# Designs tried in a protein design chat: VHH binders against Probable carboxypeptidase X1 (CPXM1). Part 6

Target 1, 162 residues: Probable carboxypeptidase X1 (CPXM1), of Homo sapiens (Human) (q96sm3r113to274)
Amino acid sequence: TGCPPLGLESLRVSDSRLEASSSQSFGLGPHRGRLNIQSGLEDGDLYDGAWCAEEQDADPWFQVDAGHPTRFSGVITQGRNSVWRYDWVTSYKVQFSNDSRTWWGSRNHSSGMDAVFPANSDPETPVLNLLPEPQVARFIRLLPQTWLQGGAPCLRAEILAC

## First folded at step 24 (VHH)

Design n3 (from m5 with I109Y)
Fold by OpenDDE, look of step 24:
Order: sequence, then structure tokens, then C-alpha cells
Structure n3 (fold): chain B 162 residues (1-162), chain A 120 residues (1-120)
Amino acid sequence: as target 1 above (162 residues)
Amino acid sequence: EVQLLESGGGEVQPGGSLRLSCAASGFTFSHYAISWYRQAPGKQREWVSRIYTGGRTKYAESVKGRFTISRDNAKNTLYLQMSSLRAEDTAVYYCARHDYPRGYDAFDYWGQGTLVTVKP
């Protein structure tokens, strides 16, 4: 009934189109912020199952380049899949841009304020949020606002667009 | 404040058994992988066993079949059940919380250790 996924989970969106404000490591980089991506199981595996921002990052964000003007309609988030540590975002904001320089937020209809979306309460359960109004833009950012106490801002995501 | 506190060490004869405990506080215990390490006098620190998130376990070859790592998340406690103890198992035993992404051999918190002495 809703719009289809943009293609983070399916890998339709290439790694080069994913960016972030910071990353704790390459194995927790934006290319690991894909819905349902799995952690490595072996000790020497470099890759974990989420994007995670650095602890000192005061304004973390996860960015997707749609490559062209796209009507974004929703976001799906998960926490961190990992054999080492669980983390998840509990709330986030959404911003849009056409040039990756000037950004505008998804706003509530009633208040006109930036909308804060509830996110996850466990590592694996996907949480869908529809945008109050679909937005046409090339870039979309997820901005973690709160996360698991004592944890880190980590997430996996899919973007809905039509 | 994150804390790890080992207990249960003591003297045992070869072939004996002993159970160590590591009491965790200051963090969500069930959300972290934890390892046991040991250090014998005059020797380097040695990895002993690991328990991952979800409960999967791994052991050093030297202790496989003799040691069992487990956790009680409700009690925030890590255990090491040791059996068929040998003289070479004599060491101070530490529990340590893993710190990914620095690596599988990286840790951010250690306990103070508990001494295990195996002698005739």
C-alpha cells in the first residue's frame, strides 16, 4: 500500500551513495547502515551490522544520495546486528537537500516544528515511520536524536520513495 | 561507572574443579560480549574463553573440553566453570568487556582478577 524501498537493503543504492557525519570504524561505516544487514560471525571479521557514529560526534547523521530528485515518503530503521555489542537509536529527525549544502527538515503539520520520529527499542525489530508530507529531494539524512542509554547512535535503515 | 569484579579463585589439586564469577555493573550486561583472560607468573596474558551476544561461546585450545563459560543476564554475572585443572592453569583470571570496533582482542574494561592456584 505504500511506496517501494529505495534500495538500501537490496543494494540497488551503491555504497558510494551512502555517507555519514562520522563512523566508529570502516566496519561500522555508512555502507553498513542497510536494513537487515548482518554482522560478521568470526572474530577477525571487519564488518558489523550497522552504521555507528563516533562518540564525540555531537550531531550525527546518516545520508543517502538518491542520485536524482526523488519523492521520499518514509523511513524504516533497525538497531545494530552484532555478536559484540547491541546499540540502537530511539529517535531521529529527517532532513532533505538538493545540493547536500542547504537542508530542510521534515516538519509536523500541527506545530510546524521539526518532526521527531520514534525509532527502535531492540536490535532487530524494524520500525516504519511515514513522513508527515512526502518530500521531493535528492538527498535524505537521518539524524539520531536519542539512543540506548550507555550505547551509541547505531542504525540500519531503508528509505521509501515513489 | 562500569565495573567488573572477579571472585571464586583459590587453591585446588590437579584434577580438581573451580567456578569463577565476574559480577558486572554500570552497563547493560546482556548487550556485550565478554571474555576470560588469565596471566601466569612471568608469562604473558592469555585469552581463555569468550561469550558473545546471543550466548555463543568460544574457547582457547588449551582449555577446550575442561572449561565452560556462561552468563546469567538476570544476575549480571559471568561464570567460568573449570574442571580437570592442571598446574599450567595456575594464573590470575580476569574478565574483560570487549570493545568493538577496535578489534576482537580489544577491551575497554577489566576486572581486578582472581587467583587460581593448582598444585599437588
Scores: ipSAE 0.872, ipTM 0.934, lowest interface PAE 0.4, mean pLDDT 96
Fold by ESMFold2, fold request of step 25:
Structure n3 (fold): chain B 162 residues (1-162), chain A 120 residues (1-120)
Amino acid sequence: as target 1 above (162 residues)
Amino acid sequence: EVQLLESGGGEVQPGGSLRLSCAASGFTFSHYAISWYRQAPGKQREWVSRIYTGGRTKYAESVKGRFTISRDNAKNTLYLQMSSLRAEDTAVYYCARHDYPRGYDAFDYWGQGTLVTVKP
């Protein structure tokens, strides 16, 4: 039950369609926020295994441009894959847009508030969240709300879409 | 406050063994890669061994087969078991926490060191 992967993991969604509010470094940029992406294993590798916002970013977000109107149905997240340091997001909200300028949120109908999705508690275990109702939009954002204390908002993701 | 405190140094005969400890506090120890470094008199500090977040280990060529790095995450302690010690192993030994993304040879916190002296 559900839509197939949009293609963050498989690279069908190109790096140019991934954006973020901030990044700690190039090696932790939005192009690294793909489900199951792995850090380099050699000490001189520049790329680690997640998108990580700057620790001082007050409003972190990770954005995917599907390129056309798309029915989004779910999100899979992982924490940061790294041989150096573990980090992960523990909860997030989801927003949608058709123009990347005006956004609406996924709602929790029982509370009438924006839905807050439980995310990760370790670096690798994927966590699936189905949206309460699928949304048709071109753009989707994940907005970390909480993350590992003393850490940074870091994630890898896949989007389920039809 | 992040702290790293080394212990276990001392004098030893060639061919002998020592175990160094590094007690960590002020951070989630299991979430970081940590290394041993050493500095002999008149030399630059050099890397000795590293243990990564997932438990993989790596050693400088000069100590492979003689030294073993390990960690006990429940006790927040890093260890270096040194065997078959040689005079060239005489140095102050430091433990250090890595500061990614600044690179594998950059660290944000290090201990005060413990002296190992291998008698001639």
Scores: ipSAE 0.430, ipTM 0.772, lowest interface PAE 1.9, mean pLDDT 90
Fold by ESMFold2, fold request of step 25:
Structure n3 (fold): chain B 162 residues (1-162), chain A 120 residues (1-120)
Amino acid sequence: as target 1 above (162 residues)
Amino acid sequence: EVQLLESGGGEVQPGGSLRLSCAASGFTFSHYAISWYRQAPGKQREWVSRIYTGGRTKYAESVKGRFTISRDNAKNTLYLQMSSLRAEDTAVYYCARHDYPRGYDAFDYWGQGTLVTVKP
């Protein structure tokens, strides 16, 4: 019942299909929010290993455009890969859209509220969350709700989709 | 509040040894890369050594083989073990936390420094 990776890790999803509410810098932009991406090896490399929202962003989100109606079934997240600074998201919500303007959330059946998914507790260990119900949409957003105390909302992700 | 506090400076004879400490508070010390810098009288501040989040280290050529950087994450303390000291090592030594968004040579917090004097 599980769907395969959409292709954030493999680069099948191009950088142009990734957007975010904000980024701390170019080297922490949404194009770096790909599962297993690594920080650069050399000190002069400006590319670190995650998407990180600005610390002042009260409503952070990371968005993937699948390019066509797609059945989303799950999300895998990691924290920030870095030799400079560790950070990670500890919980998030998920939203879907067909036009990137109107959004609906993944729901928790037992509470009737938006589902909140537990995320990461270290920089590298991937955490899988299956959606309560798969959703057919073109766009998916991850909306960090909590993150490392004293840190910033940073993540890498893969999307499971058919 | 983020604070870095250096200690362990003093006077030493040429060829001697000294161990500097940098006590960190107000942040999760183990999550940040930290460097030592020094500034001799009348000279610009220069980088000495760095330790990364994973424990890898890097040294300036002028101190390689004589200085050892280390960190104790349980004690939130950075160390610089200096040996084979020379007159040109006389300086105020600072620890500094890297300001990761701006790159490897940018820093957001500095200690007040500790003076090391190597006697002639």
Scores: ipSAE 0.455, ipTM 0.789, lowest interface PAE 1.9, mean pLDDT 91
Fold by OpenDDE, fold request of step 25:
Structure n3 (fold): chain B 162 residues (1-162), chain A 120 residues (1-120)
Amino acid sequence: as target 1 above (162 residues)
Amino acid sequence: EVQLLESGGGEVQPGGSLRLSCAASGFTFSHYAISWYRQAPGKQREWVSRIYTGGRTKYAESVKGRFTISRDNAKNTLYLQMSSLRAEDTAVYYCARHDYPRGYDAFDYWGQGTLVTVKP
């Protein structure tokens, strides 16, 4: 059976547990990478509806600290909710760590290579990917591999764990 | 490369109408909010109208009820339909793509502009 959400959407996971390799702005920071989070609608609203990595970031990642060893089983992703610009990730890899220093990837059973997960094709449709095998770790990273052509690596996410 | 190219400007009498076009290329047009700006001689550039990603529109008070912003995503073209034109509408009109990461009033690309002259 499936695992419940870790709590990105519900805010059970605090902002301090979300990190990223880079952000285009504060309003596009990791704290905005929560599933179903909404963009501000008013001009001057600094908050948009996704985490977005900087263009010059060659190895973007979005990180969630579960706070303790946790069995991760899946990931749900969305694109950017925004009245200003649409963006979304089209594929990503997943890595795990117990100390945020040493990382290992989610790998395919068949090839033994790092799995590349298909992601989104529009801003709002959530896409669920189950990990080939659940992994026990404290930290999980999503590593965008491809995204909307001419766009930026932007996503909202939820993590499944039990 | 990203490009915006305005056209449709010209001379018109007060009370007349004119439709401006902004041809976009080099990016996914339908995925961006875009604004019209104008600059009259000797004056600062001012915001005129905006169309957001979802199609919602906004207008400066000075043009509400007279101007209509729209887009044709199939043609990658932004429009500004102007009616009931006034002398004070005389200006070079620009289209600009919003660059939200630097602020809602920031833009990364501008067109060259098209001149609209409303005779007194």
Scores: ipSAE 0.891, ipTM 0.942, lowest interface PAE 0.4, mean pLDDT 96
Fold by OpenDDE, fold request of step 25:
Structure n3 (fold): chain B 162 residues (1-162), chain A 120 residues (1-120)
Amino acid sequence: as target 1 above (162 residues)
Amino acid sequence: EVQLLESGGGEVQPGGSLRLSCAASGFTFSHYAISWYRQAPGKQREWVSRIYTGGRTKYAESVKGRFTISRDNAKNTLYLQMSSLRAEDTAVYYCARHDYPRGYDAFDYWGQGTLVTVKP
């Protein structure tokens, strides 16, 4: 009975509203960071089943532009759907912005520190995290903090908003 | 450190069988697609077979029906069961880990190879 999905999975959110700090390839770009998106099955398929930041990206982020001030309430994440390689994020932070320039983090009520959200432990199981406090903003970023050892920060996501 | 080590090569008569192994270490073996390649003397390296993350397999036309690729994730080992071997199967056989970001035919790690010789 919480907020509904923003529309990453349903494609209500267009590709142009998805951005990232980096991508390993076009086929692993932010437009592939949609919940339940599937990898191509054939060798020549261009697209894989996740956004993946470059392994050398020191501060990876995945950004969604809601297009207007929106109350974000939660995040759902998955790992990489792929016939080539499995990867997933194990923890992430969340930031918000109204102008994509000034950002503030989702913080724990108790500590006042940026909240670190547990994410995935396999490629396919969705993991839901509710924000400690819903935030009104236009932009939301997921910032992978940890991921599969020896791997890359890869994720699919849905945002909950109302 | 990522390592791939092939073994099981040897000399066999035409029509014979041989099973190659590729021992993987330094990475989560089950999370990667891996291929077998071979290189015959004086020829270019050619793709032989592939096993994807989900266990699906693919074979070159020249080996279909004769070769079987498989993996034991618990042992971090890739296998190539070869049967009905022919003289033209003589080659050094390599296993290679796929590096998809650079393309489906890109690889980031190769083994040292194991020699298979098919002759009377």
Scores: ipSAE 0.891, ipTM 0.941, lowest interface PAE 0.4, mean pLDDT 96
Fold by ESMFold2, fold request of step 25:
Structure n3 (fold): chain B 162 residues (1-162), chain A 120 residues (1-120)
Amino acid sequence: as target 1 above (162 residues)
Amino acid sequence: EVQLLESGGGEVQPGGSLRLSCAASGFTFSHYAISWYRQAPGKQREWVSRIYTGGRTKYAESVKGRFTISRDNAKNTLYLQMSSLRAEDTAVYYCARHDYPRGYDAFDYWGQGTLVTVKP
């Protein structure tokens, strides 16, 4: 219910509005973090099917600039689509900002703690998380907290927003 | 930590068959593409076959129709069934794990190899 997709999957959100803390390569950059994007199948294709932070990144994040104050209501995530290597995030937190400098988290106000959202357990199955309370902001970050043991934080995403 | 251990090599007559195994440990085997390579004396290592994460396979032209790659993810083992062996198949055979995102031809772990000798 609520808000429709912001447009990561549909390309309504341009690549220039996507940023990340790090990327393993250009072919695993934030512009690949779009729900349902798929890896190339040819051996020489450089584009794989996810954003993946560097394995040593201690504080990974994936950021979307909505361009204006926007009511964020939910997040959909997938793991990495790949013929070479599977990876996925298993939990994440969400942060918001109006200026990309000062951030506040999605919180479970009944507990007073940051909300931690269960994410993926396989490469392809989408997982929807509704925010406990919708937030009005310009920027939204997904902050992987845990991921496949021995792997890297990789995801594809869609944002629900009005 | 990560280990690949080949076995099943030996001497065989022309036209004969062998089955090679590659036992994997120290990583989630089913999550990686794995290849067989071979190296004849005095030659560069040559790609033989690959199996992808989804189970699709690919073969070098020189072995297509004679070799079959397979994997058993429950046993963490890669196989190469070789048939109709020829003298030019004599080589040390290696299994290797792909090191994507560095590229389709980059590898981070290799086995020690197993020798296949096809008699004249």
Scores: ipSAE 0.426, ipTM 0.775, lowest interface PAE 2.1, mean pLDDT 90

